# Designs tried in a protein design chat: VH-VL binders against Probable transcription termination protein NusA (nusA). Part 3

Target 1, 139 residues: Probable transcription termination protein NusA (nusA), of Halococcus morrhuae (Micrococcus morrhuae) (p15738)
Amino acid sequence: MRVTLSDTALRHIALFEDVTGASAVDCLVDDDRVCFLVATGEMSDAIGPDGTTVEQVEERLDKRVSLVENADTAELFVANALAPAVVHNVTISENASTVAYAEVDRADTGVAIGRDGETIETARRLAERQFDIDDIELA

## First folded at step 9 (VH-VL; from g1 with light chain K53Q)

Design h1
Fold by OpenDDE, look of step 9:
Structure h1 (fold): chain C 139 residues (1-139), chain A 118 residues (1-118), chain B 107 residues (1-107)
Amino acid sequence: as target 1 above (139 residues)
Amino acid sequence: EVQLVQSGAEVKKPGSSVKVSCKASGYTFSRYNIGWVRQAPGQGLEWMGYIIPILGRARYAQKFQGRVTITADESTTTAYMELSGLTSDDTAVYYCARDYYGSGFDYWGQGTTVTVSS
Amino acid sequence: EIVLTQSPDFQSVTPKEKVTITCRASQRIGSYLHWYQQKPDQPPKLLIKYADQSISGVPSRFSGSGSGTDFTLTINGLEAEDAGTYYCQQSYETPYTFGPGTKVDIK
């Protein structure tokens, strides 16, 4: 499925690119937070030394910012989206629906879910948009 | 060198339509938006709308909705602004300008004077 | 729509003096504020983007600051060629809007 970006998302991506020098291929915009899908290999640039670069993005957007690094495979993508939770393995099941099963370290289950479920929800939204994954289940 | 070259001055009757062109060169046309801004004599700047050429998606100021149409032709790297139902209040200089998704209008056309008079 | 106001409306300044122009937004717009200079019979020229980002080819005497609702354009040492009208513009959301402008004359 081709990703359709809103004008707001496009403006946020433009600012993100201007501040970080990194590319974003997707952007999820919520009322109080924004998530950028960072181009593969450019996460360090997006974060910057000690997180100073991403903090600048937050300040300029006046919203909380989260970053997810893109990946070429669905498995790695799901793992990246659940970071910083340690993901041991990801299995993609393709039946009537496509479900990603992520084996997360038991100690990091809460991290994978995130505050108010923001991390897992963001992961699900991005996975659906980028890889046509219908659901992500933690295992 | 980035350039935006607009069509020539127009003199129009009330009720008629005007279509201004903006030929872009010196950059990848599909990567930037083209906005349209007008300026009445002795007045400030007024945003009319913009086009995202690669998407063919345009946004308009509410004041002009239903009366303005902004289009872009990637094959000729030309943007167009058509304004219908002209009145004397539409007398102004019309500018096209390049905008990278809200990063500011970094390059401008030379402007097109549109005069509406009976 | 987001309304931008500017102050002052007009300013007459002696060369080499510091010029300060303020732009206020009706709501928080982060850093989505840009500054333009316009001279008679010319299109506007982008001076500063995203509140404080410099533009290539623009003299270093021009600088911008601010975030949220209050923004400032500063000209450190006005030159005769800097006479013109200065506009702020927000791109936080559509419709894009401009401030009413500040006219700067040279004494």
Scores: ipSAE 0.896, ipTM 0.953, lowest interface PAE 0.5, mean pLDDT 96
Fold by OpenDDE, fold request of step 10:
Order: sequence, then C-alpha cells, then structure tokens
Structure h1 (fold): chain C 139 residues (1-139), chain A 118 residues (1-118), chain B 107 residues (1-107)
Amino acid sequence: as target 1 above (139 residues)
Amino acid sequence: EVQLVQSGAEVKKPGSSVKVSCKASGYTFSRYNIGWVRQAPGQGLEWMGYIIPILGRARYAQKFQGRVTITADESTTTAYMELSGLTSDDTAVYYCARDYYGSGFDYWGQGTTVTVSS
Amino acid sequence: EIVLTQSPDFQSVTPKEKVTITCRASQRIGSYLHWYQQKPDQPPKLLIKYADQSISGVPSRFSGSGSGTDFTLTINGLEAEDAGTYYCQQSYETPYTFGPGTKVDIK
C-alpha cells in the first residue's frame, strides 16, 4: 500500500531528517505527539547518544516523539512497533481481514500497549499503512 | 549549481491573467517544493503558495485561492504560477523559491516584475 | 494564519556593532522559523533555518536563537554589506507567513 503523506507529516520528516541525519519513511501526526517510522538500520542515528538526538527533535517539534524502526517483513515490523516490549513471535493471519498476533513477554504486556494505549495504537496505524494489516492483537 | 530562472517582466491590463515560469536546474526537481512569494513595491514578502512536484499537490494562501494556480512539469523541471483577475494591487515582483518541505527557501529565482495598469 | 511580528521596524547601526532582531509568532511553532536577508533589488537570501541552524556560505556573525514563539536574529559585528531588510518566516503550517521585516541601515 502506497502511503500518502500529509504536508504536515512531510514537514516533520524534513525536520527529523535534518536533525538526526536519519531517514523517515512515514510519520504519524497527532495533536501532542509524532511518530516517525525510521528507515531500517538507522534507529541508532535517530535516537542519538543517550537519546539526545531524538530529544532535540521533540524540542524542535514541540511534541512528544516516538520512533519505530521499519522492517521488510510484517512480522518484524509488528515486533519493532511494539518495542521496547519483548515480542517472542508474530503470526499473520489472512482471512476476511489481516490480523497480526503478537506474542509478547508476559511482563511487557503493558509496555506493548503503552501509556493510554499509544504504543499499540501507533503500531496498528503503521501496520495498516505499511503492510495492510487490519489489526494487531496481543497474545 | 542550483538555479531558478524565471520568465521575463510582464505588463498586464486589469482583469487579465499572467503566467510566470520558473525553470529549476542543478538539483533533483522532484525532491523539493517550489514556493511562490511576491513583493509589492516598497512592501514586505507575501507567500502565495507552493507545489510539491512529485505529488502534483499545491497549497495556496487563502487570499489567492480561486485566482492562483501553481503547477510543475517534472519533464522540464519548470514550475508555473498563473494569477488571474489581475488588478493594480497585483503589481509586484514575483519570486519562485526552492523549499525542502518547510526547511526554508534556500534558493530563489531572480524575480519577475508584473505590472498591472490600465 | 500564524502572524509574525518583528522588532524593531528599523535601526541604524554603526559598523562592528551588535544587531539584534526579534520575531514573535502568534502561536507556538517549535523551530519552524527561518531568517532572510534582502538587499535592494535582490531576492531574499536564507540566513538561518529552523531558528538556529547555520546556512553554508553565510558569515558566522549571523546567528539565530529561540523556539516556540520568540526568536532572535543576531548579527555579531555588523558589516557595511549587511545593510538591508531582514525577514522571519514560519513554515510550521500553511499558509507560510513572513514577518513585516526589519530594515537595517548603516551609519
């Protein structure tokens, strides 16, 4: 599925890339937070030493920033999107709808969900945009 | 070398239209936006709109909506700004400028003087 | 739209003096603020992007600071060739808007 980025998303990506030197292939913009889908292998650059780089992005955007590392497979993508929760396995079920079942470490269920469900929501939104996954369920 | 070269000066009558061109070179045309900014004599800068060439998506200032059309031709790496219903208030120097998605206008055309007079 | 204001409107400065120009946005815009210099009969020239990022080829005497709503352009040691009008511009959202400009004259 081809993602059509809004002008706002494009402006945020431009700033993100300028600050971090990392590439972002997608960007979810909400009122108080922004999520960047970081190109595979460039997460370290996006975060920076001790998180100082991503913090600069937050300051410059004046919004909370979350980062998700892109992946070539839906399974790995979902796992990355649920980070830092430990994901043991991801199974993609394709029926009338496409659902990803993520087996997360018991202790990390709350982490996978995130504060106010932000992590799982972001994961679902990105997975839908990038892999046509209709839903992500934690198992 | 990045260059934006605009079309020549225009003298127009009220009610007519003007189309200014902006030929871009020295960079990948589809990677940057082209904005249009005008400046009336002795006045400040006024943003008119921009186009995202790769998307063919343009945004306009409310003031000019319905009267301005910004287009881009990737094959010729040329952006265009057409303004209709000209009045004397449209007399200004019109600039095209390169913008990487809100990173600032880092390269500018030389400007096109448009004079509207009866 | 986001309204930008600048201060002062005009100042006449002796060479080598420090020049400070402020730009205020009607709402928070993070760092989406850029500074331009325009000399007579020339197009504007980008001086600073994203509030404080230097531009290649621009003298180091030009610097920017600020975030949110208040921004400052500083010329540390004005040169004669720095005479012109300086504009801030926001790219936080469309429509992009410019400040009214600050004219800097050389004594």
Scores: ipSAE 0.930, ipTM 0.968, lowest interface PAE 0.4, mean pLDDT 97
Fold by OpenDDE, look of step 16:
Structure h1 (fold): chain C 139 residues (1-139), chain A 118 residues (1-118), chain B 107 residues (1-107)
Amino acid sequence: as target 1 above (139 residues)
Amino acid sequence: EVQLVQSGAEVKKPGSSVKVSCKASGYTFSRYNIGWVRQAPGQGLEWMGYIIPILGRARYAQKFQGRVTITADESTTTAYMELSGLTSDDTAVYYCARDYYGSGFDYWGQGTTVTVSS
Amino acid sequence: EIVLTQSPDFQSVTPKEKVTITCRASQRIGSYLHWYQQKPDQPPKLLIKYADQSISGVPSRFSGSGSGTDFTLTINGLEAEDAGTYYCQQSYETPYTFGPGTKVDIK
C-alpha cells in the first residue's frame, strides 16, 4: 500500500535514518511526538545500546519518539504496534470493515493502550495506512 | 561525481520571465530534492523553494508564491526554476542545490546571474 | 517563518586564532541547523549538517554544536583560506531560512 508522506514526515525520516542508520518506511507526526515505522529487522539499530540511539533522535527532533517495527503480515504488524504489550494472537476480520482483534495479556492491557491511549491510537493509525485495517480492538 | 550544472546568465526586461535550468548528474536524481536559493548583489542567501522530483511536489517561499514555478524532469535529470513578473529587485545570482529532505544543501550549481534592467 | 540571527556580523582575525560564530533561531528547531561557507564569486559550501555532524572533505578544524535555539560554529585555528562569509540555515520547517551571515576576514 502506497502511503503519502508529508514534507515534515520526510524530513523526520531523513534525520532518523541519518542518526540511526536504520530505515523508516512511515512516520506519524504529532505536536509533541513522532512515531517511526522501522524497517523489518532494523529495530535494534534504531533503538541502539540501552536506547541511546533513539534518545539521540528524540533530542535532535526535540520531540518524544516511539518506534514500531514493520511486518509482512497484518497480524504481526498489529502485535508489533502494541509492543511491549504481550500479544498472544491477532485475528483479522474482514466484513463491511476490516477489524483486527488482538488478544493481549490481561496484565498488559494498559501497556497496549499506552499513555493517554497513544499506543493504541498509533497502532490504529499505522494499521490503517499500511494494511487498510479500519480498527484494532483489544480482546 | 555529483554535479549540478546551471544554464547561462540572463538579461531580462522588467515584467518578463526567466527560466533557469539545473542539470543534475552523478547520483540518483529521484532520491534527492532540488532547492533554489538566490543572492542579490552584496546580500545574503534567500531560499525560494524546492522540488521533490519523485513526487513532483514543490514548496515555495511565500514571498514568491504565484510568481515562481519549480519543476523537475526525471528523464533528463533536470530541475527548472521559472520566475515571472521580474523587477530590478530580482537581480541576483540564482543557485540550485541538492537537499536530502532537509539534511542541508550538500552540492550546489555554479549559479546563474539574472540581471533585470530597463 | 523561523528567523535566524548571527553574531558577530563581522570579525577580522589573525591566522591560527579560534573563531566562534553564533546562530540563534526564533524558535526551537532541534538539530535542523546547517552551516555554510561562501567565498567571493562561489556558491556556498556545506560545512556542518544537523548542528554538529561533519561533512566529508571539510577540514577537522570546523566543528558545530548546539541544539534547540542556540548554535555555534567553531573554527579551531583559522587558516588564510577560511576567509569568507558563513551562514547558518534551518530546515526544521518551510520556508527554509538563512541567517544574515558572518563575514570573516584575515588580518
Scores: ipSAE 0.872, ipTM 0.942, lowest interface PAE 0.5, mean pLDDT 96
Fold by ESMFold2, look of step 16:
Structure h1 (fold): chain C 139 residues (1-139), chain A 118 residues (1-118), chain B 107 residues (1-107)
Amino acid sequence: as target 1 above (139 residues)
Amino acid sequence: EVQLVQSGAEVKKPGSSVKVSCKASGYTFSRYNIGWVRQAPGQGLEWMGYIIPILGRARYAQKFQGRVTITADESTTTAYMELSGLTSDDTAVYYCARDYYGSGFDYWGQGTTVTVSS
Amino acid sequence: EIVLTQSPDFQSVTPKEKVTITCRASQRIGSYLHWYQQKPDQPPKLLIKYADQSISGVPSRFSGSGSGTDFTLTINGLEAEDAGTYYCQQSYETPYTFGPGTKVDIK
């Protein structure tokens, strides 16, 4: 499904590309944070040595930045969106709604949820936008 | 070579409309936005709005909302700005300018002088 | 709407001297600030994008700095052809806005 980008998202993607040289496929914009869905294979360029490039993006946007690497399949995509949590398996259930069940290492449940649920909510938003996944549940 | 060539000067009566064209060449038209900026005599620059041609999406400064329409035609690589309900306060030079999603207006048209007089 | 102010309104400067122009935003805008030069009867010309990035074909004597709310354009070694009016412009949010301009004249 093709994603609709807001004007602000388009501007942030342009700045991201200018600073990092990497491409962003999607961009979630909130009041104090931005998440870029980075093209597959381009995370190293986006992050830079010791995170210095993504820190430049944060400085220029004056917002916290998180990065998720794009993937070809819904299963890998969901696992990428929950990184750095260890995800052992992802199963997609398609009934009245489409739900991804992510088997996360028990030590990493907090990491997968993130501060105030930010990581899992970001993952849910991206998964819905890119794969029409209605929800992500941690197993 | 990137060029933006605007239509010629116009003299208009109050209450009428003006439509200024901006013919783009030398680049892939849909990859860049076209913004419209005006400048009254002896005054500064005032942003009016822009269009994102690939999306057919236009945005306007609130001051001009309801009076301005910005459009683009990919087949002729031409953007248009139409301003209605003209008053003498609309006397200005009107510029189109190319913009890559807020990275700065890197190429400008030559400007179109619009004079509104009774 | 984001208001930009500039200082000074006007400078009369001897060639080879340093020119400093400031732009202040009414809220934080990150690095979404650009600088333009306008000479009489000409359209503006982009000098600096994203606060401090150089533009191909613009002399290296032009540089920018700042982030957040306070930005500076510096002309290090003014030349006669640099006379004109300088504008800052933000693209952090629509409507985009311009500063009121700083006129630079040659003494």
Scores: ipSAE 0.852, ipTM 0.934, lowest interface PAE 0.6, mean pLDDT 94
Fold by ESMFold2, fold request of step 10:
Structure h1 (fold): chain C 139 residues (1-139), chain A 118 residues (1-118), chain B 107 residues (1-107)
Amino acid sequence: as target 1 above (139 residues)
Amino acid sequence: EVQLVQSGAEVKKPGSSVKVSCKASGYTFSRYNIGWVRQAPGQGLEWMGYIIPILGRARYAQKFQGRVTITADESTTTAYMELSGLTSDDTAVYYCARDYYGSGFDYWGQGTTVTVSS
Amino acid sequence: EIVLTQSPDFQSVTPKEKVTITCRASQRIGSYLHWYQQKPDQPPKLLIKYADQSISGVPSRFSGSGSGTDFTLTINGLEAEDAGTYYCQQSYETPYTFGPGTKVDIK
């Protein structure tokens, strides 16, 4: 599902691709952070050895960078967006609203939420943009 | 070989308009943006705007908003810049230039001289 | 609108010596800064993109550095054909803007 990218997002994607050699299919631009939705199979290129490549992107953007790997299905996508939390299963409920229920390892609930809820909120924003999912709940 | 070829020089009267063409070749037209930059005699470079051809999306510097229109035609791989309400302050060389989403203008047209005189 | 300033306005330089041109942005722009050379009656030519990245076909004596607000173009070993006007340009946000230019002549 293709989304509309702002001019700024397009410029940041171009710089990201120039530095990493990886492709991004979406980009969330916030005041203090940029999140790239990285093409499937290209996360290692984006991160680089010991994270050195993504650190270069952070330097050049002068912003924190987070990465999520794209996926072909909503279920795998939601699991990827909650990484590195261990996700055992994702169920999509399509009743009055579309909600993804992610069965996260009990030890990883905090990881799935992230500092100040950043991970779960990023996952929600990307899931809405890419799959029209209204919410993600940790089951 | 990437090439941007612009239309020829024009002499215009105040209050009229000018439309400059920029024919692109040697690359996939829709993959790059086209920017327009002008330079008054003896002066520096002034960005006017750009178009993202694949999206049909144009952006303009505020100074020109309302009197500049930038368009692109994929079938002819040609970009256009039209400036209306010309005054003598618009006398300049007008360049089109290729840009990959803000990575720098790597190829430039030869420039089109527009002279506005009474 | 992001304002770029350049220093010096003009530099007369002995052949084979180093030229340093600085560009300062009115706010932080990361590495979204590019350098151009323009000779009389010609369009500008891209020399450096993203602050410090080389361009194919541009002599290695041209290099760039900096990030944030302070950027430098260095010509290490000036040649006669390097005479011209040098501009920085930011692409961090629209409207894109250019510095006022630095004219470099050979002594």
Scores: ipSAE 0.871, ipTM 0.944, lowest interface PAE 0.5, mean pLDDT 94

Design h1
Fold by ESMFold2, fold request of step 10:
Structure h1 (fold): chain C 139 residues (1-139), chain A 118 residues (1-118), chain B 107 residues (1-107)
Amino acid sequence: as target 1 above (139 residues)
Amino acid sequence: EVQLVQSGAEVKKPGSSVKVSCKASGYTFSRYNIGWVRQAPGQGLEWMGYIIPILGRARYAQKFQGRVTITADESTTTAYMELSGLTSDDTAVYYCARDYYGSGFDYWGQGTTVTVSS
Amino acid sequence: EIVLTQSPDFQSVTPKEKVTITCRASQRIGSYLHWYQQKPDQPPKLLIKYADQSISGVPSRFSGSGSGTDFTLTINGLEAEDAGTYYCQQSYETPYTFGPGTKVDIK
């Protein structure tokens, strides 16, 4: 197990998997929202037809839910975490600190940041947990 | 056939300890949690705690913190609950039960009666 | 700690009638509510998980509903074998807690 999950995260993952049939490899739990790191290739199962499956998860948790697709490389992982923003390239700098530089389409900078910075904050938390990335910067 | 088989009934004196075993079979032991629930005569159900065997992580109800220890041994697929400092208020049937991370206790042991008397 | 209450405490019911048991949580718990049946001198048996999901091997006359704080177990067409005590249980947070039970008997 690479990441330590709280008891609450484990319970939410179990409910998520029960409802969606998809696997989650990580779960960030906040007061009013939950983010699931979904196993590669299983996002369509997690979302369901017209988003109905993930909405059922939201209803059963009584919390907002966001989904990020897992990836086996840091570059693809960071791009996935900023979805649906269009990311043209990700470069990982591993000098004094490990920083991901994400080249986001100019029209999508606001999407990559998200309301109140929620998307970029979630992306940073997941990247640190999964790849030991210290920061994500939009370029 | 999932089975949870518990150790036999025990009669204990006040101040002593009891250790109840719960042998699991018929499933992959590390994929599920084991919870412990007791029921005093004529009373309802009281959750004591659980163990997450794959993580070696146990959690206890505050009422029992410091008195209860829950462990698991994957090599024997057996969970244990030890309760110390027994009083007559601890007289109850003690159950182990299987749980998939809060999905409900789907299989229960047969129960172990613990009687604490002078 | 989340307190669960149940209503009624006791219910004597004519066979084939509908039985309704309610469970109320002291805070919102989403759908983290499960129902059990216990007969004398037996361990509890899981009937419904996650408020409304059926369990294989449990008769279809048992159904659950609700979310948040208010939950209902329904037995649609009581059979003699259904006599026993019914408990709700939450798994939203530790310590897990049970309701006080509802005893159902056959008239």
Scores: ipSAE 0.865, ipTM 0.941, lowest interface PAE 0.5, mean pLDDT 94
Fold by OpenDDE, fold request of step 10:
Structure h1 (fold): chain C 139 residues (1-139), chain A 118 residues (1-118), chain B 107 residues (1-107)
Amino acid sequence: as target 1 above (139 residues)
Amino acid sequence: EVQLVQSGAEVKKPGSSVKVSCKASGYTFSRYNIGWVRQAPGQGLEWMGYIIPILGRARYAQKFQGRVTITADESTTTAYMELSGLTSDDTAVYYCARDYYGSGFDYWGQGTTVTVSS
Amino acid sequence: EIVLTQSPDFQSVTPKEKVTITCRASQRIGSYLHWYQQKPDQPPKLLIKYADQSISGVPSRFSGSGSGTDFTLTINGLEAEDAGTYYCQQSYETPYTFGPGTKVDIK
């Protein structure tokens, strides 16, 4: 699913790709943080040894950076977006709205939600843009 | 080899319009933006705007909004800059330049001299 | 808009000497700062992108540093052919803006 990117997002993706050598297919820009949707299989390049590469991106953007690895299926995508929380299963329910139900380890519920809900919010925003998922619920 | 070739010099009267072309070659046209930068005689560089050809989306400096139009034709790999309501203050060399989404203008046209005089 | 200033405005340098040009932004722009060289009757030429990244075909004597608001272009061992005007440019946000330029002459 093709996403329309803002000029700011496009500039951030360009810098990200230049620094990491990895491709980003989407970018969420907030005031103090940026999330890159990394092409499937290129997450290790984006992170770099001991996180040094993504840290360079943070420094050059002067913002906090989070990374989500893209996936071909909605189920795997949701699981990747909730990382590093352990996700056992993802079920997509298609009714009046499309909702993803993610079975997360109880101990990792806080991880899946993230600080101030940033992880789950980012996951929801990306899932909506990439897979037309209206909501993600943790189970 | 990447090349940007611009149209020839223009002499215009006040109140008229000028349209400068920029033919791009040697790369995938749709992957890069084309920016326009002008330089008055003996002065510095002034950004006018850019076009994202694949999106057909252009951005302009506020100074030129309503007076400048930047377009791109992917079929001919040519970008255009049209400036209306010309005054003597618009006398300058106008450059087109390639830009990968804010990574710097890595290739430039040869420039087009536009002279506005009564 | 983001305003860029440069220092110095002009300098005359003996060949093989080190040249330092500074660029300051009116606000933090991360690494979205690029350097150009322009010679008379020629278009500008990109020297450094993203503050410190080298450009293919540009001599290694050119280097850039800095982040945030303060940036520096360094020429380690000026050559006679390096005479010209140098500009910084920000792409952090639109409108893109250029510094006023620094003219470098050879003694």
Scores: ipSAE 0.929, ipTM 0.968, lowest interface PAE 0.4, mean pLDDT 97
Fold by ESMFold2, look of step 9:
Structure h1 (fold): chain C 139 residues (1-139), chain A 118 residues (1-118), chain B 107 residues (1-107)
Amino acid sequence: as target 1 above (139 residues)
Amino acid sequence: EVQLVQSGAEVKKPGSSVKVSCKASGYTFSRYNIGWVRQAPGQGLEWMGYIIPILGRARYAQKFQGRVTITADESTTTAYMELSGLTSDDTAVYYCARDYYGSGFDYWGQGTTVTVSS
Amino acid sequence: EIVLTQSPDFQSVTPKEKVTITCRASQRIGSYLHWYQQKPDQPPKLLIKYADQSISGVPSRFSGSGSGTDFTLTINGLEAEDAGTYYCQQSYETPYTFGPGTKVDIK
């Protein structure tokens, strides 16, 4: 799937790659926050020892940064986007709209939603962009 | 070796247009953006716009919007800047410069002097 | 549009001394600030990118620091060949903008 990247997203991706050595395949830019969709297998490079590399990216962007690891299937992608919540199963329903139903561990519902809903909202935005998924619902 | 070679100096009348070329060599043309920066005599540097060749996407400073067109031709690895409606305030040296998505202009053309007088 | 200011406008400096040039942005720009040197009748030359990152082929006496709104270019041990005009430039957002320049002369 091809996504459209704004000029700001392209600039932030270039800085991200310069600092981390990892590749980003997508970038969500908000006023105070940026989310990078990191190429599969490159999360360790993006995070760095004890998170020091991603902290440097945050300093240089002057924005909070979150990272999601890319995946080849919609089910794995949705699970990755809700990390670190434990996701037992993801079912994709394609009826009138396309909805991902994520069965998260009962103890992790709050983690899957995240502070002020940031995790679930980021997951929804990325899933729509990458897999044309209209919504994510926690089962 | 990376090189940006620009077309020669031009003398123009007010109200006319100028088109400056920038031939790139020594690197993969589509991987970098080309920006255009001008400098009036005795003055500082002024960014005019850039093109992202791999996307065919150009952006312009608002001051020049409607008067400037920036294009790129992959087959000749050449960028172009055309400025219309020239006045004496457009007398300047015009530079093209290579940029990797806002990482700084690391290679510059030699400059093209454009003189606008009646 | 992001305005960059520079200080001082002009410095006359004895060789081997330290030169300090400051650049201030009208809003926060993270580390999206770059420094250039321009000598008479030449195009600008990139010295420092992303506020503090060195460029291959640029002497180590050139260094940068800062983030947000306040940035500094330092020449530690000025050489005669360093005479010229120094510009900061932001790439945080379009239109990209340059500072007005700082002219450095040898005493």
Scores: ipSAE 0.843, ipTM 0.930, lowest interface PAE 0.6, mean pLDDT 94

